VH-VL binders against Protein AF-9 homolog (yaf9). Designs and how they scored, part 44

Target 1, 217 residues: Protein AF-9 homolog (yaf9), of Schizosaccharomyces pombe (q10319)
Amino acid sequence: MAPNTRVSKCQISRPILVGNDAKPLTKEEKEKAPTDHTHTWRIFVEGVDGEDISKWVRKVVFKLHDTYNNPTRTIESPPFEVIETGWGEFDIMVRIFFAPEAHEKALTFYHHLKLHPYGPRMEEMKASGGLVESVQYEEIVFNEPFEYTYKLLSQNPIGDGHGLAVESEPDHPFSQQLEQDEADKLDFAIQEVKKTIEMYKQQVQSLQGQKSSTPVE
Short names: E, the ipSAE of ESMFold2; O, the ipSAE of OpenDDE; V2, 0.75 times the mean of E and O plus 0.25 times the DockQ between their complexes.

## First folded at step 16 (VH-VL; framework fv_retifanlimab)

Design t1 (from j6 with heavy chain S54R; at its last look DockQ between E and O 0.31; V2 from the best seeds 0.63)
Fold by OpenDDE, look of step 16:
Parts: sequence; C-alpha cells; structure tokens
Structure t1 (fold): chain C 217 residues (1-217), chain A 123 residues (1-123), chain B 111 residues (1-111)
Amino acid sequence: as target 1 above (217 residues)
Amino acid sequence: QVQLVQSGAEVKKPGASVKVSCKASGYTFTSYYMNWVRQAPGQGLEWIGVINPRRGSTWLDQKFKDRVTITVDKSTSTAYMELSSLRSEDTAVYYCARGEYTITVGSDYFDYWGQGTLVTVSS
Amino acid sequence: EIVLTQSPATLSLSPGERATLSCRASQSVEYNDYSYMNWFQQKPGQPPKLLIHDASNRATGVPSRFSGSGSGTDFTLTISSLEPEDFAVYFCQQYSDWPYTFGGGTKVEIK
C-alpha cells in the first residue's frame, strides 16, 4: 500500500477535456426518437491526447435536465460519457470522483450543452453538416497530493510540462489559443442571450404600454 | 483580505424583477465558484444556484430555473443574481457565498459570505 | 434532494455548559472518507459563518471549543463550554449532492 503520505510543497496538474458534441438527427433517427427531439448529443470527460484517465478517475456523475428519465447518470468506467437525444440546450453538472487511493475530494464542473452552431465559427459548423463541438480544456490541480497520485500522474507527462502550448499543433490541438477561442465563443453566446433577453423585455413593455393606451370603451 | 460586498436593500412589487450584485475582492475572482443562497425572515437557508465565473456556466435549483439568472462581470469581479416574477414568498435576505476552486482539488466550500441583501416584495 | 434534520430545534443552556447538536441526513454524504458536511453559525442580522467543514475540520479562526464529528448520515456539532457569544442559530449543510441543502437549524439560547 503506497504510504498515505502527502508530497509536501508539490503540485501536479493534469489536463482534462469536459465537453460535448452534437449533430442533427437523420430522418430515420427522428422516427425512433422522442417527439420534438432534433439532435443527438454526447457529453464527455476525456484525457488529452488519448490519455486513459481511468487510472486516477473512479467515476463521473452527469446531472442532466430534469426532463430526462433518470437525469443523474453515473459512469464508473471508460468511456466517461452520456449519449442522448434532445432539442434544447441546458447546463449539465459534471462531477469527477477520483480513485480511492488518491484520497481527494471530488471536483465539479458545469458545462453548457451546445446543440447548434455558434460563435465566430458558426458558418464553418454549418458547413460541416451542423456538427457542433463544445469543449472546455481544464487543468486539474492537485496540491500536495498523496504519493500514489504524484507517482501515477508524474509517469505520464502529457506535453512539455506545466502548461498548454501557446499554439495548437496538428497532433496537439489543445492550446492556449484554443482555450481563448472557446472563451470568446462563450462570451459571444452570453452577449447574444443578453440581447435576446433585452429584446423580449422591450417587447413586453411595448405590449403593456399598448394595453394601457386602449381606452375602455 | 477576501471580501464579498453586496448591493443595498430592495423593495419591489409583485411581478417585478430584482437584480442583486456581489462584488468580490482579495482573491482571483475566476478561480472560485460563486453561490447564491437566500433566507426568508425567521426561516432557514435555501440554496439557489452556482456560477463558474471563468466559464459563465451555471447550475440552478429546479425551483428557480425559470425565474433566476446568475451572471458575472469578470472585469469588475462582480456576480449578479436576477430574480423575476417576484412573489411575496420571495421576501428574503439574499447572500452570495464563495464556493470551491474551479480547478484545484480539495478546496473548502462557503468559506466567505456577502453581508446579505434584503429583498422585500410587497403590494 | 438530501434532507437534513437537525435536533433539537431549540437548546436552552447556561454559559459554561456543554452543547451537543445533531444533524441527520436522509442519505449518506460520504465518499472516499470525506464527509461533505458543513456547520455554520448565524447571529441575528449577520450572514452565516463557517465553523466546521468536511464534518470535523475547524475553519480558520474558529475556537477550539467547537468540534465536529460523525460520518455517513449522522453528524454532531459540540461546543465544549458555551461562551456568551455562542448563543446563536447553528445550521448543518451538505454539498454531496445537488441541490445543496441546509438543515432547519438549532437555536442555542440562554436558559
């Protein structure tokens, strides 16, 4: 049994991908899907560059929208993913539970499920048949991990050490640039939602003003 | 020193909306989740939802999904909670509370709180 | 949701006495030897203050007279010797499952 001792003054980070992909249902798929469903989507937690994270991840819990049957999905073995059909975008809670030997608390992420082309690459997504990919690159940080975790995670260095490459390479698409691009996409989406909300607010105000101006005859 | 400073008390009519702010200082705003909790007069605490300031992603209690919007302004390190279609039962003190790290394992929960914002809904 | 039941609802004691507060969860809040349970103190007109995290760890600046214990579904907050400033309402809170939930509180009042 690896000594239950923390490695003092040491920090180790591991990259992870939390995200989803989605595509429109085919005509044949629509016939088999629930009424009004328009897309197939997959939410996932993956290692970077094909890393097998099952060595240090015990299970992943996905909490879907309450409209789904059994909205809490527990995945205890790779691939750590859930595949479903749907029509609307919503936020998914993703909780990563680590191996018992790690003696660490679970880590939580929230991912907004994307089904439709979005952001500055919207036209590119449309051209690809409506295939959407929305991925968050995260570096999980273990502060003073136990020796087990330290040894395990130190043996498989992904990339040149402590950070995302500044630029994406063909074999390593995840970079600071990619992260910034995703951030920009999110910001754009948030702005669009804000605009939409403001538009509806104005419409409601306009309708209320018109109701007040109708003389009760 | 970590501080969460909330906006002042609000008095609203039924059907109106209220937006409460929470300005964070003394730490990296995007490194921690931000929670919202409310407490009706003489009652217990009720968790509303959480936001990741880094990503803007949120998760809300089902009870609030249709009426609550949580947002952040990274440039000012401020979190916002907007509650629409106000009812008398929404009369409460609303709190922001710092949550766990967004990427660091083993952090504490709810270790810092705002001073609270009283929202009164009356006809 | 996980329901937290606190008992007693009110505890009347004198300064210097020992206070024992209970919190029972409707399901286990434990994983990998961590209990996802917090204790808060709240005084009138103030926000809750974190006292205990992870069932048994005192938050920074919390006096040693406060201690937390328990695992699984049963948790206890103990104040070894009540000080005048300890008369307040105490809440337990779980963060094991969504939504996060609080107990109904125990009011510790002067006898």
Scores: ipSAE 0.754, ipTM 0.866, lowest interface PAE 0.6, mean pLDDT 89
Fold by ESMFold2, look of step 16:
Structure t1 (fold): chain C 217 residues (1-217), chain A 123 residues (1-123), chain B 111 residues (1-111)
Amino acid sequence: as target 1 above (217 residues)
Amino acid sequence: QVQLVQSGAEVKKPGASVKVSCKASGYTFTSYYMNWVRQAPGQGLEWIGVINPRRGSTWLDQKFKDRVTITVDKSTSTAYMELSSLRSEDTAVYYCARGEYTITVGSDYFDYWGQGTLVTVSS
Amino acid sequence: EIVLTQSPATLSLSPGERATLSCRASQSVEYNDYSYMNWFQQKPGQPPKLLIHDASNRATGVPSRFSGSGSGTDFTLTISSLEPEDFAVYFCQQYSDWPYTFGGGTKVEIK
């Protein structure tokens, strides 16, 4: 195995979503959960617009609170997620490991698990039956990648111009064009969060419709 | 010319709080995690926690429970660590250290350290 | 949490001699062919300075007489020919699992 050379003066980016959703346990779910648990929640790493990130992500490791059995959770194929029940909010480490052929170190994110309605949209979350989302858009930047990663990513561009190669600054991984690209991706991430909220609203409305269709008495 | 310049030494009484600052220059502040590490006199190094300067998200060693708060001010490229309910065992030099990239693959780790801030807790 | 055990605690040598420093982790610090182990040098009154990252990669500006090796749980820092400026304390540090931890250090002193 001969080492590859890095592609100089090159940055390629790929968007991901890192975050959690949560809701209060239903009566049925609570029967199957530990007695002090109040919520079900899901921590995840996903591609944007249905992208299958497993082409360049080998695995994702989620480190949970020490009170969970096997708190270091290794997910080696999509969906890169952990679904659990619990009662408390805590910090989760999320570490993304890339394909071996990329010859790159893992990338780490820190996420505070949210179970309870919060922030400017707190009343909307309460109105949706306590459905909570805490999701961040992140743009992973491959700076001067090895040839394998360069070819993989450049031959599979993402729509809207996201994740295309840009020239890096001489002494920095970021450039003026990359800064503008990051701003555009922020706007894109806001739209993805809105889509996610709308999907959960539809799920809640479907459950409320099912409940209201039961006989009175 | 990356620099991390910390605030000056502090002398505190038990039960007080201390807030240490770490001003970064010579690089994009939001591109790297900022770590806090301490070293008691004549002892080894102990990691305290980390902050994402772009997001403000943190992870703190559970040994500090709710006594530590780590924050940033992006407009001044400054990180802060506040330790409350000080004990004599908290006497140490406190360091900030630039860690991994927040979003870039090809990371450096702990490659630049502040000069350290001595916090002395005495009655 | 992962405990790092460094040996020896003190290494007394003369300039020009080879120094061999050991660091053993209580659990593997290896994921996907990477060893998440770093080595730092610390001189009196100074902050730590990164020497070796990821077991074997020399940090920028570090002389070639410093080298790192090992994988899994067992790691070695080697100084091939000690210079006067190399007499210091050396720490290993893992970032494979949280919390990140440091070894107790090996003091390399002039004999």
Scores: ipSAE 0.730, ipTM 0.856, lowest interface PAE 1.1, mean pLDDT 84
ESMFold2 (binder alone), look of step 16: mean pLDDT 90; pTM 0.918

Design t2 (from m7 with heavy chain S54K; at its last look DockQ between E and O 0.39; V2 from the best seeds 0.65)
Fold by OpenDDE, look of step 16:
Structure t2 (fold): chain C 217 residues (1-217), chain A 123 residues (1-123), chain B 111 residues (1-111)
Amino acid sequence: as target 1 above (217 residues)
Amino acid sequence: QVQLVQSGAEVKKPGASVKVSCKASGYTFTSYYMNWVRQAPGQGLEWIGVINPKRGSTWLDRKFKDRVTITVDKSTSTAYMELSSLRSEDTAVYYCARGEYTITVGSDYFDYWGQGTLVTVSS
Amino acid sequence: EIVLTQSPATLSLSPGERATLSCRASQSVEYNDYSYMNWFQQKPGQPPKLLIHDASNRATGVPSRFSGSGSGTDFTLTISSLEPEDFAVYFCQQYSDWPYTFGGGTKVEIK
């Protein structure tokens, strides 16, 4: 057993992907799906470039929308994913629990489930047959990890914990540019939602104003 | 120095909406989650929800899912909590509180709080 | 949700006395030897102030007279010798599961 000693003044990082993919249901799938469901989607936590994260991740907990049966999904072995059908977008809480030997607290992410093409690449996404991918690239940082974690994570050179490459390479699509692009997509989506909310607010106000102007004959 | 500064007290009628702001300074706004908590007069604390300022993703308590919207403005490092369809029981002091670091394991929770915003709902 | 029960509701003591506050969770808030429990102090007209994080770690700037202990479902905040400024309401809070929840509070008042 690796000594229960922290490596002082050391930091180690590991890239991780938290995201979802989604596609419209086929006609045959719709017949089998609950009423009003329109998409199949998958929420996942994965290593970068095929890294097996199960060595240092014990389990992942996904909290889905309350409308799902058993909205809390605990995945204790790879793949760390949940597959469901649905019709609406919503936020999913993702909590990563680390191996007991790591002696680290759990880390939490929140991911907005995307079912529809979005952002500046909306047309490209539409052209792909309606396949939507929304992925967050994150670097998990362990400050002064225990020797076990340090050794384990140092041996896997895949994804130099020294940060994202500035540009994506064919074999390494994850880069700072990709992250920025994803951030831009999200910002765009948020702005669209804000506009929509404002529009509905104005409509409600307009309707209320019209009701007040109707003389009670 | 880390500071969270909230907007001033609000008085609203039942059925109205209120939007409370929380301006953050002294740290990287997008690197920490932001929580909202309320406290009715003479009562305990109630957690409302959380937002990732970087991603805009939120998670709300089921009690508030239909009436609360949490947003951020990254350009001004400001978080917002909007509560609609106000009721008398919504009368409370509302707090923003800094959450954990978004990518660093083992960071502190709820270590900085806003000064609070009193929202009074009265007919 | 995880329900936190604090006891006693009110604690009347004099300056210099020892205060012991209890917080019981309806289920365990522990994982990998970490307890996801915080303690807060709140004075009238002020926001809560973090005192203890992870059940036993003092937050920055918190006096040594404050200490936290416990694991699993049972937690204790101890003030070894009460100072006049320590008379306040104290809350426990769990962040092990959603929604995050707070105890009902213990009011430490002057006898």
Scores: ipSAE 0.758, ipTM 0.878, lowest interface PAE 0.7, mean pLDDT 89
Fold by ESMFold2, look of step 16:
Structure t2 (fold): chain C 217 residues (1-217), chain A 123 residues (1-123), chain B 111 residues (1-111)
Amino acid sequence: as target 1 above (217 residues)
Amino acid sequence: QVQLVQSGAEVKKPGASVKVSCKASGYTFTSYYMNWVRQAPGQGLEWIGVINPKRGSTWLDRKFKDRVTITVDKSTSTAYMELSSLRSEDTAVYYCARGEYTITVGSDYFDYWGQGTLVTVSS
Amino acid sequence: EIVLTQSPATLSLSPGERATLSCRASQSVEYNDYSYMNWFQQKPGQPPKLLIHDASNRATGVPSRFSGSGSGTDFTLTISSLEPEDFAVYFCQQYSDWPYTFGGGTKVEIK
């Protein structure tokens, strides 16, 4: 299908989360893993606020360290994730491929896989049994998309009008509203990540209580 | 008008380090990946690595075995490449080059290059 | 990593002649009918100059005598009528997979 003309003076944005989580292997998991592996981890691309990104994402390719078998992992349906075991931290190339009807080139992100506690919350991660999360919020911008993509994204806004098409003149009167909308999207995404972290903390505390004589509350 | 201006030529001894700067102007620095490429005398081009100026995340070709560090200073729109443990084989012209969009879906490519920085390594 | 093989290594032609430069990738560089293959011109003492992006699109300010074609693994740069300023080295470059790589170059000599 030949593409339509691009919608001029139009930008539409969509939030995504790109990142990984990881935890040390349990005894049961270690018995099934290579002897030098220490952690299980998951690299992913997902939507925010329940958005089904597969409507405009065709596939996601994760390029792992070349020591993994078939290190180029192609995921063609949600969830867009790879689950593996390993021992080292390395850079993962994440490339998002859009639906053919969008007639757009892929978009690339670089993510440093985190297995070990780090940053301001390092002590909290250590206390949770080594559960680690490294997740970035990204606001993908479709600049002057083709009509197919414009209609698809306009008919599927996130939240109350977030990600609406706006003019490409950033000093327009709506620029302050756009900044507030972006801040609200970020706050929502942070709260969803916090809920996920709390869920994993409860799972870790439950497992530690089941297998440990030392309380962890 | 887009411009990438690199620091001046360097002469170094083996084992030393060099840090090349690349100051960008005429565009939004964080909207495009910044690449580093080198060219030894009479040789082809060799890609070194890339940085996302928004996030600071990088990918570095393992041929350099952790001898290279790529960084940015967003406040001055300047990218840096530092190469350590220099060898005579590192004698080359080093280029910065604007690459793909970081978050924008649309047309993107390697369209602007710095003027190059000659690094000469001799004992 | 993806190896780009350019041929010929040297192309000696007179002004006004048609030049055809080849670049072959060791694996496909294509998605959604886009090929992640660029062509650059480099003159002595200068940085590379983008001529063709994504196999077939002329960069801004590039004369219409330059054209690119091909898909998948096989790509061609064509100069329909050589001019004296076209004496240079031409490189193909892929950005489909990491590390990004360049071909070894084709030197165009004008006799």
Scores: ipSAE 0.726, ipTM 0.855, lowest interface PAE 1.1, mean pLDDT 84
ESMFold2 (binder alone), look of step 16: mean pLDDT 90; pTM 0.911

Design t3 (from m7 with heavy chain S54Y; at its last look DockQ between E and O 0.35; V2 from the best seeds 0.00; counts 0 for: pae E 2.2 > 2)
Fold by OpenDDE, look of step 16:
Structure t3 (fold): chain C 217 residues (1-217), chain A 123 residues (1-123), chain B 111 residues (1-111)
Amino acid sequence: as target 1 above (217 residues)
Amino acid sequence: QVQLVQSGAEVKKPGASVKVSCKASGYTFTSYYMNWVRQAPGQGLEWIGVINPYRGSTWLDRKFKDRVTITVDKSTSTAYMELSSLRSEDTAVYYCARGEYTITVGSDYFDYWGQGTLVTVSS
Amino acid sequence: EIVLTQSPATLSLSPGERATLSCRASQSVEYNDYSYMNWFQQKPGQPPKLLIHDASNRATGVPSRFSGSGSGTDFTLTISSLEPEDFAVYFCQQYSDWPYTFGGGTKVEIK
């Protein structure tokens, strides 16, 4: 098989999960963590249904907030994850580098780290001890991949991301409905942030107005 | 035909905020990243940040993390960049630029640009 | 961040002459035989226009007189024969690492 031949007019897709989980630190963990840290969190890239993606993923680079020591984390073997403690939510860049044999450019994702319960299932998350999961289902598409990639990815039909089921099944939770639910959660969170910002703006304006009305005796 | 159309020029005072819009057409808005870049008069180009229009996820240069917010309206295929606490050094032409495909490997970068929006910060 | 140094700052040439522009990166922008380097052309009052992507690939609609070469840290944009419309500023840009960065530009002007 000529490793350098593209499969013409062929497209192959593979699903992956990009996301994070988080939970509040226990009392014991807080004693060991930096003083301001409140949560432990994990950012990860995983295959769907337990797929070993290391066959076609060479490494994953996570870029964390600049306040972390060594904010750029390169993971070259599974599990492709970073575990840290922190107190604030921030955006993480996730770059997937493919196996050299794939001869493909890297793919980039951006994930907003979630530490606190959010969205329409906020109460459920709270009830679960504050465990937060924010996961994105992504379908990576290779257009006219090399034979290596085509063969490798065609042999594992499990998790064929082509045509996500409309509804989630017990053994296959990833569906269009799940995607929509996640989108809705995000939209809800964005709206809440906007409301909060507006509230603070109004408060500042109110305070400024009060300061101007205080006669300089 | 792919087009990115930005909002008009803005004149602001120091300390104010500005919100620049970028309306996309001619392609699936949610399938490509959207970048923001600025250029001060007679100077080079400076990358500000990027957004995934589908997910709403962003990543900003550390220089702008505290002052820049990038958002999208999917219903209108419009990206926004808001810069707060404006300073004189923020005087620049601001560009939106289409980035790579969000899920397809091998896409081009920065292949389409808006016409630019001049933001002038003056006392 | 990756710093891109372009040279020369100004290049004065006549129509029909060959232009050679250099861009040097402070670190390699290459992985898996891909160079994450773009070249842009910018004219006054206009946004940058993509000329070359991935170090050596011409963008759609770009004339054949434009070519890119190089790997690792050293890259070159060549204009084989300058046309009057080619007098502009040219920028290199890397997208290998964040933040994305641009070179300082090379102004190609009429001699």
Scores: ipSAE 0.615, ipTM 0.807, lowest interface PAE 1.0, mean pLDDT 88
Fold by ESMFold2, look of step 16:
Structure t3 (fold): chain C 217 residues (1-217), chain A 123 residues (1-123), chain B 111 residues (1-111)
Amino acid sequence: as target 1 above (217 residues)
Amino acid sequence: QVQLVQSGAEVKKPGASVKVSCKASGYTFTSYYMNWVRQAPGQGLEWIGVINPYRGSTWLDRKFKDRVTITVDKSTSTAYMELSSLRSEDTAVYYCARGEYTITVGSDYFDYWGQGTLVTVSS
Amino acid sequence: EIVLTQSPATLSLSPGERATLSCRASQSVEYNDYSYMNWFQQKPGQPPKLLIHDASNRATGVPSRFSGSGSGTDFTLTISSLEPEDFAVYFCQQYSDWPYTFGGGTKVEIK
């Protein structure tokens, strides 16, 4: 056991983005890829509003489909991402390992890799040449964190009160707080996902422009 | 306080499907992953898969290929596991088991189990 | 897939004796202060019951005669003085990687 104390009656939440983007291979990329591959894609874990999550995340493990060489991919520094080519959609296990000083167990998310246009924005994705984004906003909750984690996160706050310490209530310490916060977090998450998708669209547009021999400015 | 109550025993013919239910109570259903595990008579335990009850996302052991579907109904706090194209080898007790927190760092895992549902496949 | 090998397969003992059960993982299940290894007890006709989580932590309501130890790939469940209700099958289980897997079990039986 660790010779340290947890901060009692305390919860700190931290937002992250877990997701993928994808696009069809260009003619040039297709010539370099295996003949049955149709898309390039990127799975990632990122902070919100430019947060450098490596301050509290030690590594991220992405478990890919068994058909990939070395399908368990361990990323120990930002950007926490894997870039690959492929043809099929499958579930990726995403496990986040925290800094050793936090003395916390890893946290797991499951992400379904999207390659093809889908959902309410399907026609927009088709019109953009098949550029696909599937990004989930997640709130990580540290319950009664060790002092190291408490100080690290409390001294680097983010968001509109999210990611700050919240006192656990006596009669309904965690469950009531989760229920109340989930309604508020849903509204916030919708806004953050919209903002994040727009940022990624701008990033993708910039990268596509960089491949031109005479970029339009 | 925490309870996982499963549906009753089933007898099925080869090629049929079975859908086992697991009703949760005494905790926030969407805060924990739900796992399915089976045990053939006189044998060890075999993990089938897991679902996030809030998101509906799943991860299934590839040994079951496309024969297993795991779902939830959040309004009734009930998880379901459906196994299709039944074979005699699928005769087992099927368990639901509460797993990790979905968003909270650190918790017990497999800490509460349903009573089990015997599925018998006979011709 | 992480294979868990339990030994012995059967342990024939009398009430009051010490039981020592071994579980070996095919690869490490450890990160930081946590080993992603649990121990379960199962009696006939019942679901498994969690005894030890994360290698060494007793689950709520589990008597102090049960203890777990080990790290990395080698783990041990110890029952310091067997009671009549302790004659059962014991499984180790890892949740370090998918699929989650269980050991084949150690049957503790009365001799």
Scores: ipSAE 0.537, ipTM 0.787, lowest interface PAE 2.2, mean pLDDT 83
ESMFold2 (binder alone), look of step 16: mean pLDDT 90; pTM 0.920

